# VHH binders against Type II methyltransferase M.MthZI (mthZIM): the designs that were tried, part 7

Target 1, 355 residues: Type II methyltransferase M.MthZI (mthZIM), of Methanothermobacter thermautotrophicus (Methanobacterium thermoformicicum) (p29568)
Amino acid sequence: MKTTHRIYFKNSADMNELKDKSINLVVTSPPYPMVEIWDRLFSELNPKIEETLIDEEDGLRSYNLMHEELEKVWHEVDRVTAPGGVVIINIGDATRKIGKKFQLYPNHVRTIDFFFDRGYQVLPFIIWRKQSNKPTKFMGSGMLPPNAYVTHEHEYILIFRKEGPRQFKTEEERKLRRESAYFWEERNQWFSDVWTDLTGVSQRLNHKNLRKRAAAYPFELAYRLINMYSIMGDWVLDPFLGTGTTMIAAACAGRNSIGYELDHNFKDLIESRINETLKLSNEIVMRRINDHIEFIREKNGKYYSENYKFKVTTRQEQDIRLYYPRTYKKIKNNEFEFFYQEVNPKKERQSKLNI

## First folded at step 22 (VHH; from m5 with D31E)

Design p6
Fold by ESMFold2 at other seeds, last read:
Structure p6 (fold): chain B 355 residues (1-355), chain A 119 residues (1-119)
Amino acid sequence: as target 1 above (355 residues)
Amino acid sequence: EVQLVESGGGLVQAGGSLRLFCAASGFTFSEYYMEWLRQAPGKRREWVAYINEGGYTDYADSVKDRFTISRDNAKNTVSLQMNSLKPEDTAIYFCAADWGTWRTPFDYWGQGTQVTVSS
């Protein structure tokens, strides 16, 4: 088994490299309108935005213009998303003072409106509580009513589906779907509408230069979503690739991927992150297996994995097949192929003797 | 306290057969994977076979079709029937138990029993 991964260093408002209806899953986090670190990016895309922010001090006009720039990308996302495809957007609302007025700018509302108005089903989505981002910057009058403000400390993971549930009509697709199942206890953890357990993991991957683009999410966030909403061999798109987290997660999950990133300087950082993560890729899959075996140790279920013979909770888990990327190669500038190894129970029994 | 006690080792001619036994106590035997491992003089330990709590078995390629692992949950024993023995099978054979986790230490080990296969 192999997967293909492509990076385009350009504005994703034009994704003409991608055919209509070619993408199964989008997982991304855009620049957040009205969040100050993104002002220069938005102003470079549309110089009127600088004028409305600075000269006019018009927060509403600035907010609308920034969203119009994102909507150019969302139109392309809509074009390339296949029927039954899922679009997942991690986005936070912005709290900001423009001139003398403070308010929240509700980025999630504008984003939901875009996809809802175009016929997408809005699926139950996730509130991501990020405790490490609990600033006290906008307290208002503090302890004096009525001009104090609630602290803003969460983001959204919005989930949209195009044209109803995806159908799996060929036996090849149905086989890949069955092999792509996740464990019952993973479903219970992942399919919750509030996530509070991801804050600490991202801090270990923090490199000195990674702090410059704070909109990135941790690997585990992308990895969950990719396993939740795609099957092996699917095409995953991130139109705001950044440091490459979605591409790395797709590779680890046996999915193909495409990413767009404006800043070509990320090229070497993305490859370095890919290489470091893939050195540990076997451990990611082994952790899932061992967590499952520990979970099911005292379970009275009747089902077994057909491929690996450990106990599973449901009939739907019987055909699980687990792979990890073993190596990759560059085959063109900005194109990678990853090559996979299926987990091997015999080799793993022998490996216990080396511990 | 957990005990795994192997027995049935000894000297056997090449081409012969031998049956090893492992008696288990101190844990809920029927819920564990049971394993046979071996270590030849001067060599690394080798995995030989396992039988899981549901009765499924698997074998190292070097012993497949010659060795058979089985368990008796009523007697808390696991056995290894070794047929068509070769001098290369000479080793100390260990019984082990675990929960079937991958790439983690075995939970319990026996003392070992010597098997020597003469030419």
Scores: ipSAE 0.337, ipTM 0.761, lowest interface PAE 4.0, mean pLDDT 88
Fold by ESMFold2 at other seeds, look of step 22:
Structure p6 (fold): chain B 355 residues (1-355), chain A 119 residues (1-119)
Amino acid sequence: as target 1 above (355 residues)
Amino acid sequence: EVQLVESGGGLVQAGGSLRLFCAASGFTFSEYYMEWLRQAPGKRREWVAYINEGGYTDYADSVKDRFTISRDNAKNTVSLQMNSLKPEDTAIYFCAADWGTWRTPFDYWGQGTQVTVSS
């Protein structure tokens, strides 16, 4: 098995490199409208936005214009997403004072409206509460009613499906689907509408060469979503690639990927993370296996993995195959191929003697 | 507390057969993978075979079709039938147990039994 990973350094409002209906899964986090660190980006895309923020102090108009810029990308996402494909957007609302008015700008509502109005099925989605030990900032009048505000501590992981459930018509497709199954206990953890076990990422970037803060989510967030909503060999798209987290997660999960990133200065960082993917993927696969074996010890499972002969909870887990990349090569300046090896129980028994 | 005690080792001519036994105590034997390992002089330790709690077996390529591992959960024993023995099979053979985790140490080890194959 191999996977292909391609980066385009350009605005994803035009994804002409991608054919219609070519993408199985989108996992992304855009710049968040009305969050101040993104004001310059949005104003460079549409200079009217700066005027509405500064001269007019018109928060509603700024919010609408910023979303219109994102919707150019969402139109391209719609074009490239295959029937039965899934679009996942991690987005947070913004709280912000414009002029004398403080309010929440509900980015998640506008994003849901876009896809819902275009015929997507809105699937149950996830409230992601980032884990933090940082003290809550004082908001509004504090202890004096009625002008205090609740602390905004979560983001949304919105999930949309195009044109109904994906069909698996050939024996080969059904086999790949069965081999791509996740463990029962992973399913229980992942398919919850509230996630509290993932820490947000504030990336330390070179201020002069990169944005002060890249839009980022932790590797595990992307990895879960990719395993939940795709099968091995699927094509995963991130139109706001940033530091490359979705691409690395796709590689670790045995999926192909395409990323768009406006800022070419991310190139070296992404390539550095690609270089480290070989070790990361192997460690993740071994951790998943051992976590499962520890879990199933407490439970008398009725079934066995056909390929690895450890206990599993359900019939649907019997055909699981687990791969990790053995090597990769750079095909073109911004294109990489990973070559995979299936885990080998015999080698793993011998390896226990080396530790 | 936990004990794994191997027996059945000895001197055997090439082409001969030998059966090793491992008696286990101090843990819930039926829930563990049982393993045979070996170490020849001057060589690293090698995994030889395992049998899991459900009775599935696997073997190192070097012993495939010559060795057979089996277990008796009522007696808390695991055995290794070794046929068509070669001088390369000369080693100390160890019984071990674990939960079947990968790339982690075995939980329990025996003291080992010497097998010597002569021409």
Scores: ipSAE 0.447, ipTM 0.811, lowest interface PAE 2.7, mean pLDDT 89
Fold by ESMFold2, last read:
Structure p6 (fold): chain B 355 residues (1-355), chain A 119 residues (1-119)
Amino acid sequence: as target 1 above (355 residues)
Amino acid sequence: EVQLVESGGGLVQAGGSLRLFCAASGFTFSEYYMEWLRQAPGKRREWVAYINEGGYTDYADSVKDRFTISRDNAKNTVSLQMNSLKPEDTAIYFCAADWGTWRTPFDYWGQGTQVTVSS
């Protein structure tokens, strides 16, 4: 098994490198309209936005203009997404005071409307309550009604499906789907409509010019979503790649990936994280196996893994295969190939003797 | 107190056979993977075979098709039938138990029994 990972350093409003209907899964988090750290980016894309934010103090007009810039990317996402493909967008609403007026700007509503109006099925989606030691609070009048405000500490993981459920028509596709299954207890944890067990990521950037782009989702968030909504060998796209988290999660999960990042200064950081993927993937696979074995001990399941001979809860788990990358190579033009090895129970028994 | 006690070791000529036994007490034997390990003089310990709680078995390549692991949950014993023995099979053989987790220590070990294969 091999996976391919490509990075394009350009505005993803133009993804002409990608063929129509070529992508199985999109997992991304865009710049959030009306969140201050993104104001300069949006103003550089459309100078009118600086005028409406600063000179006019017109929050609604600024919000609409910022979303128009994102919609250029969503049009390209729609073009490249295959029938049955899934688009997942992590986005938060913005709470912000413009002039003397405080309000929430409902980014999730505008994003849902875009895909819903274009025939996507809106699937049950996830409220992500980030656990952070330093939440931002707008209190308004504090303890005096009625002008106090709710503290806003969640984001959305919106999930859209293009043109109905994906079909698996060949025996090879059906086999790969069965091999890509997840454990029953992982399903129960991951397919919850509220996630409270993942914290936000504050990344320390080695490049001074990159600190304004440090709002990113954690690896585990991307890893869950990729396992939930794709099979091994699928193509995963992140049109707002940032520090490379989605690409790394795809590699660890045995999926191909493509990322777009406007800021070329991320190149060295992303390449550094690619180098770390070999260790991360092996550790993740071993943790998943051991967590399952500990879980199934109490569950006393009736079925066995065909490939690894430990107990599993359901018939659908019998064909699970687990792989990790052994090596990778860098291909020119920001392209990487990973080469995988299936876990080996015999080797792992031998390894226990060294600890 | 958990106890694993190996027996059945001894001297045997190359090409011969020997059967090792391991008696277990102090834990719920039927729920554990049972393992055989060995250590030749001056060598690192080597995994030989396991049998899981459901009866599935696997073997190191060096002993596959020559050794057979089995268990008797009624008697709390595991055995290792060793056929076509070679001088390189000379080692102390240990019985061990674990939950089948990967990259974690074995939970219980026996003291070992010596097997010596002469040519």
Scores: ipSAE 0.381, ipTM 0.785, lowest interface PAE 3.2, mean pLDDT 89
Fold by ESMFold2, look of step 23:
Structure p6 (fold): chain B 355 residues (1-355), chain A 119 residues (1-119)
Amino acid sequence: as target 1 above (355 residues)
Amino acid sequence: EVQLVESGGGLVQAGGSLRLFCAASGFTFSEYYMEWLRQAPGKRREWVAYINEGGYTDYADSVKDRFTISRDNAKNTVSLQMNSLKPEDTAIYFCAADWGTWRTPFDYWGQGTQVTVSS
């Protein structure tokens, strides 16, 4: 097994490298409108935004202009998404004071509206509750009513589907689908409409400006979503690639990927991260296997994995196949191929003797 | 107290056969994977075979088609039939048990039984 991973360093408002209806899954987190660290990026895309923020102090107009820039990308996402494809957008609302006026700017509403108006099915989506020890930012009048404010500590993982449920018409496709199944207890954990077990962590970067712009969602978030909404060999797109988390997660999950990143300065960081993450790639799959085996000790399972012969809870888990990327090669600037090995129970038995 | 006791070791001529036994007590035997491991003189321990709680078996490539692992849940025993023995099969053979986890220690170990294959 081999997967292909491409990076384009350009504005994803133009994704002309991608054919119509070529993408099975989008997993992304855009710059968040009205969140201050993104002001310069949006103002460089549309200089009128700086005028509305600074000179006019017009929060609503700034919000609308920033979303107009993102919607150029969402139009391209719509064009490239295949029928039955899924679009997942991690986005947070912004709390912000413009002039003397504080309010929330509801980024999730505008994003839902865009896809819903274009005929996407809005699927049950996830509130990502990030319980942080970070102090509250906007208190208002503190302990004095009525001008104090609620602390805002969640983001959304919005989930949209194009043109109804994906169909798997060939035996080969159905086999790949069965092999791409996840464990019953993973489903119970992952398909919850509130996630509280992940933290948002800024990554350490070589450059201060890149650190400010490289707000990254955690690997685990992308990895779950890719396993939940794609099968092995699918094409995963991230039009706001940043530090490369979606690409790395797709590679670890046996999916192909394409990423767009406006800032070419991320190139070396992404390449370094690919290399470092590869060193740990098989541990990710081994963690899933061992977590499952520990879970199933207490479960009255009736079925066994056909490929690995450990117990599984459901008939749908019988054909699970698990791979990890073993090596990769750089084909040309910004293109990588990963080569895989299936997990090997015999090798893992031998390795237990070194523990 | 959990106990795994191996028996059946001894001296055997090359080409011969030997059957090892492991008697288990102190745990719910039918729920565990049962394993055979070996350590040749001056070498690291190596995995030989396992049989899971459902009766599926697997073997190291070096012994495949010559060795057969089996279990008797009524008697709480696991055995290893060793055919077509070679001098390189000379080792102390250990019985072990675990839940089938990968890359974690075995839960229980026996003390081993010596098998010596002469040319």
Scores: ipSAE 0.383, ipTM 0.778, lowest interface PAE 3.1, mean pLDDT 88

Design p6
Fold by ESMFold2 at other seeds, last read:
Structure p6 (fold): chain B 355 residues (1-355), chain A 119 residues (1-119)
Amino acid sequence: as target 1 above (355 residues)
Amino acid sequence: EVQLVESGGGLVQAGGSLRLFCAASGFTFSEYYMEWLRQAPGKRREWVAYINEGGYTDYADSVKDRFTISRDNAKNTVSLQMNSLKPEDTAIYFCAADWGTWRTPFDYWGQGTQVTVSS
């Protein structure tokens, strides 16, 4: 098995490199409209935004202009997404004071409207309650009603599907689908409409420079979503790649990927993380196997993995097949290929003797 | 207290057969994977075979089709039938138990029994 991973350093409002209907899954987190660290980026894309933010102090107009810039990308996402494809957008609302007016700017509403108005099914989506160690920003009048404010601590993981459920018509596709199944207990954890178990510790894989600009979502978030909404060999797109988290998660999960990133300064960081993918993927696969084996001791499963002969809970888990990349190579500038090896129970018995 | 006691080792001519036994006590035998390992003089320890709680077996390539692992949950024993023995099978053979997890230590070990295959 082989996967391909491409990075384009350009504005994803134009994704001409991608054919129509070529992408199975989008997993991304855009710049958040009305969140201050993104003001400069949005103003560079549309200088009118600086005027509405600073000179006019018009929060609503600024919000609308910022979303218009994102919608250029969403139009390209729509063009490239295949029928039955899934678009997943991690986005938070912004709380912000413009002039004398404080309010929440409901980024998730505008994003839902875009896809819903264009015929996507809005699927049950996830509230991600981030664990934060930051102090409160906007309390309003504090203990004095009625002008105090709720502390805003969650983000959304919005999930959209194009043109109804995906079909698997060839035997090869159906086999890959069965092999791409996840464990029953992973399903129970992942397919919950509230996620509270993703921590800032998961984002500490590399916290040198660029952490603030790169901290969109942790690896685990992308890894779950890719396993939940794609099969091995699928093409995953992130039009706001950042530090490369989606690409690394796709590689670890045996999916192909494409990323767009406007800031070329991310190149070295992304390549560094690509270098670490081999060890990361192996560790993740071993952890998933051992967590499952420990879980199934308590569950008393009555089926067995066809490929690995440990117990599983359901018939649908019998054909699970697990791979990790053994090596990769750079094909050309900003393009990488990973070459995979299936886990081997016999080899893993010998490995126990090294402990 | 957990105890694994191997027996049945000895001297045998090349091409011969031996049957090793491992008697287990102090744990719920039927829930564990049971394993055989070996260590030849001057070599690293090698995994030989396992049998899981459901009776599925697997073998190192070097012994496949010559060795057969089996278990008797009523007697709390694991055996290793070794046929067509070769001089390179000469080793101390160890019984071990674990929960089937990967790349984790074996939970329990026996002290081993010597098998010597003369050419």
Scores: ipSAE 0.344, ipTM 0.762, lowest interface PAE 3.6, mean pLDDT 89
Fold by ESMFold2 at other seeds, fold request of step 23:
Structure p6 (fold): chain B 355 residues (1-355), chain A 119 residues (1-119)
Amino acid sequence: as target 1 above (355 residues)
Amino acid sequence: EVQLVESGGGLVQAGGSLRLFCAASGFTFSEYYMEWLRQAPGKRREWVAYINEGGYTDYADSVKDRFTISRDNAKNTVSLQMNSLKPEDTAIYFCAADWGTWRTPFDYWGQGTQVTVSS
């Protein structure tokens, strides 16, 4: 098995490199409208936004203009998404004072409206509660009613499906789907409508501004979503690639990927992270296997993995296959191929003797 | 107190057979993977075979189709039937137990039993 990973350094409002209906899964986090760190980006895309933010102090108009810029990308996402394909957007609402007026700007509502109005099914989605040790900035009048404000501490992981459920019509497709299954306990953890267990540690970067600008979600968030909503060999798109997290997660999960990133300065960082994927994927696969084996120790299941012969909880887990990349190569500027090896129980028994 | 005690080792002519036994006590035998390992003089230890709690077996390529691992949960024993023995099978054979986790140490080890295969 191999996967292909491509990066285009351009505005994803134009994704002409991609054919209609060619993408199985989108996982992304855009710049958040009305969140201050993104003001310059939006103003560079549309200079009217600076005028409405600063000169007019018109929060509603600024919010609408910023979403209009994002909607250029959502139109291209719609075009490239295959029937039965899934679009996942991590987005947070913004709390902000413009002039004398404070309010929440409901980015998730505008994003839902875009896809819902275009016939997408809105699937149950996830509230992501980040762990934070810093106080919020907006309390209003504090202990004095009625002008105090609720603390805003979550983001959304919105999930949309194009047309009906994806069909798997050939025996080969159905087999690959069964091989792409996840463990029962992973399903129960991942398919929850609230996630509170994800706080990734940030890696040190020489360019701190890039990290703050692009660090929308941790690796594990993307990895879960890719396993939940795609099968091995699927094409995953991130139109706001940033530091490359979605692409790295897709590679670790045995999916192909495409990313768009406006800022060419991310190139070296993304390439560095691609280079680290070999170790990361192997560690993740071994962790998943051992976590499962520890879990099933306490459970009296009667099914076994057909491929690895450890116990599994359900008959749907019997055909699970797990791979990790053995090698990769750079095909050309901004394109990479990973070559995979299936986990090998015999080799792993021998490895225990080296400990 | 956990014990794994191997027996059945000895001297045998090439092409011959031996059956090794491992008697286990001090843990819930029926819920563990049982393993055979070996170490030839001057060589690294190598994995030989395992049998999981459900009775599924697997073997190192060097012994496949010549060796058979089995278990008796009523007697808390695991055995290794070794057929068509070769001089390169000469080693100390160890019984081990674990939960079946990958890349983690074995939980329990026996003292080993010597098998010597003469040309």
Scores: ipSAE 0.331, ipTM 0.753, lowest interface PAE 3.7, mean pLDDT 89

## First folded at step 23 (VHH; from m5 with Y56H)

Design q5
Fold by ESMFold2 at other seeds, look of step 24:
Structure q5 (fold): chain B 355 residues (1-355), chain A 119 residues (1-119)
Amino acid sequence: as target 1 above (355 residues)
Amino acid sequence: EVQLVESGGGLVQAGGSLRLFCAASGFTFSDYYMEWLRQAPGKRREWVAYINEGGHTDYADSVKDRFTISRDNAKNTVSLQMNSLKPEDTAIYFCAADWGTWRTPFDYWGQGTQVTVSS
């Protein structure tokens, strides 16, 4: 098995490299309108935005202009998404004081509106509850009512589906679907509408300043979503690639990927993370297997994996296949191919003797 | 105190058969994977076979179709029937137990029993 991963360093408001209806899954986190670290990026895209923020102090106009810039990208996302494809957008609302007015700017509402009005089905989505290292940023009047404020410490993982449920018409597609299944306990953890167990502690990045500016999400977030909403061999797109997290998660999960990133300075960081993917994927697959084996001993599963012979909870888990990339190569500038190996129970038994 | 005690080793001519036994005590035998490993003179240890708690088995390619692992949960024993023995099967054979996890140490080991296959 092989996967392909391409990076385009350009504004994703123009994704002419991609054919209509060619993408199965989008997983992305855009710059968040009205979140201050993104002001410069938005102002470079549209200089009017800086004027509305600083000279006019008009938060509503700034908010609208910033979303108009994002909506150029969402139009391209719509064009390239295949029927039955899923679009997942991690986005946070902004709490901010402009002039003398403090308010929340509801980015998730505007984003839902865009896709809903274009016929997408809005699926149950996830609140990602994060712990801020500065939890009391906007207290207002503190202990004195009524001008105190709630601490805002979550983001949304919005989930949209184009044109109804995806169909799998060939036996090859149905086989890949069955092999792409996840464990029952993973399903119960992942398909929850509130995630509180992702703190980013497993993120390992060089160039911390770039990471903070890119507002990256942790690897596990992308990895779960890719496993939840795609099958092996699918094409995953991130129009705001940043540090490359979605691409790395796609590679670990045996999916192809395409990423767009405006800032060419991310090139070296992404390539460094790609190189680390081989070890990361192997570690993740082994942890998933061992976590499952420990889980299933307490639950008295009644089925067995056809491929690996450990217990599983459901009939749908019997055909699970697990792969990790063995090696990769650069094909051309900003294009990579990963070559996979299936886990091998016999080899893993042998390896226990060297521990 | 956990104990795994192997028996049944010995000298046998090529083409012959031998049956190894492992008696287990001190743990809940029926919950564990039971395993056979071997180490030939001057070589690294080699995994041979396992039988899981549900009776499913797997074998190293070098012994498949010649060796059969089985267990008796009532007697807390695991056995290895070795047929069509070859000189390259000469080794110390160890009984081991674990939870079936991957890339983790075996939980319990026996001291081993010598099997020697003469040409």
Scores: ipSAE 0.338, ipTM 0.755, lowest interface PAE 3.5, mean pLDDT 89
Fold by ESMFold2, look of step 24:
Structure q5 (fold): chain B 355 residues (1-355), chain A 119 residues (1-119)
Amino acid sequence: as target 1 above (355 residues)
Amino acid sequence: EVQLVESGGGLVQAGGSLRLFCAASGFTFSDYYMEWLRQAPGKRREWVAYINEGGHTDYADSVKDRFTISRDNAKNTVSLQMNSLKPEDTAIYFCAADWGTWRTPFDYWGQGTQVTVSS
């Protein structure tokens, strides 16, 4: 197995490199309208936005103009998403005082409206509570009612599906789908409508400096979503690639990917992360296997994986295949290929003799 | 104190059979994978077979269809039936226990029993 990963350094409001209906999954986090760190970016895209923020102090107009810039990208996302494809957008609402007026600017509502009005099914989505990020605080009158405000402590992971459930028409497609299954205990962890903590073993595998400057989500968030809503060999798009998290997660999960990033200065950071993908993917796959082995002993599973000679909880897990990349190569500037190997239980038994 | 004690080794002619036994004590035997390993003179150690806590088995390609691993949780024993023996099977055979996790050390293993297969 091989995957392909391409980066385009340009505004994703124009994704003419991509054919209509060519993408199976979008996983992205845009600049958040009305969040102050993004004001400069939005004002560079549309100079009227700075005027509305500063001179007019018109929060609603600023919010609408910022979303109009994002909607140029959402139009291209709609064009390139295949029938049955899934669009996942991590976005937070903004709490902000403009002039004397404080309010929440409901970015998730505007984003939902865009896709819902265009016929997407809005699927149950996830509230991501980020205790490790600095929460925004607007106290209002503090201890004195009724002009105090709640603290805004979460983001959304919105999930949209185009044109109904994806169809798997051939036995080969259905086999690949079964091989792309996740473990029952992973499903139990991942398919919750509230995510509060992604720490633990997965955080220890992430490089500390990969998280420092990214306005983005952690690797583990992308990795879960890619496994939840795609199969091996699918094409995953991130129109706001940033530090490359979605691309690295797609490579670790055996999916192809395309990313757009306006700021060419991210190139070296993304390439550094690509260099770590071989080790990261191998460690993640081994951890998933060992976590399953420990889990299934307690569960006393009813079904069996002949591929790996361990029990599984459901019959849908019987055909799971797990791969990790052995090597990668740069095809040309900004394009990479990864070459995979399936885990081999006999080799893993032999390797224990060297420990 | 954990102990794994192998027995049943010996000298046998090619084509013959032997049955090895491993007696375990000092740990919850039924929770562990039980495994056989071997080391021929001048060779690196080789994994031979395992049997998991639920009785499922797997074998190295070199012994598949000739060797059979089994366990008796009531007696805390694991055995290895070795049929159609070849001179290449000559080795010290070790019993080992582990939690079944991949790329982790074996938790316990014994001192070994010699198997010698004459041509």
Scores: ipSAE 0.288, ipTM 0.728, lowest interface PAE 4.0, mean pLDDT 88

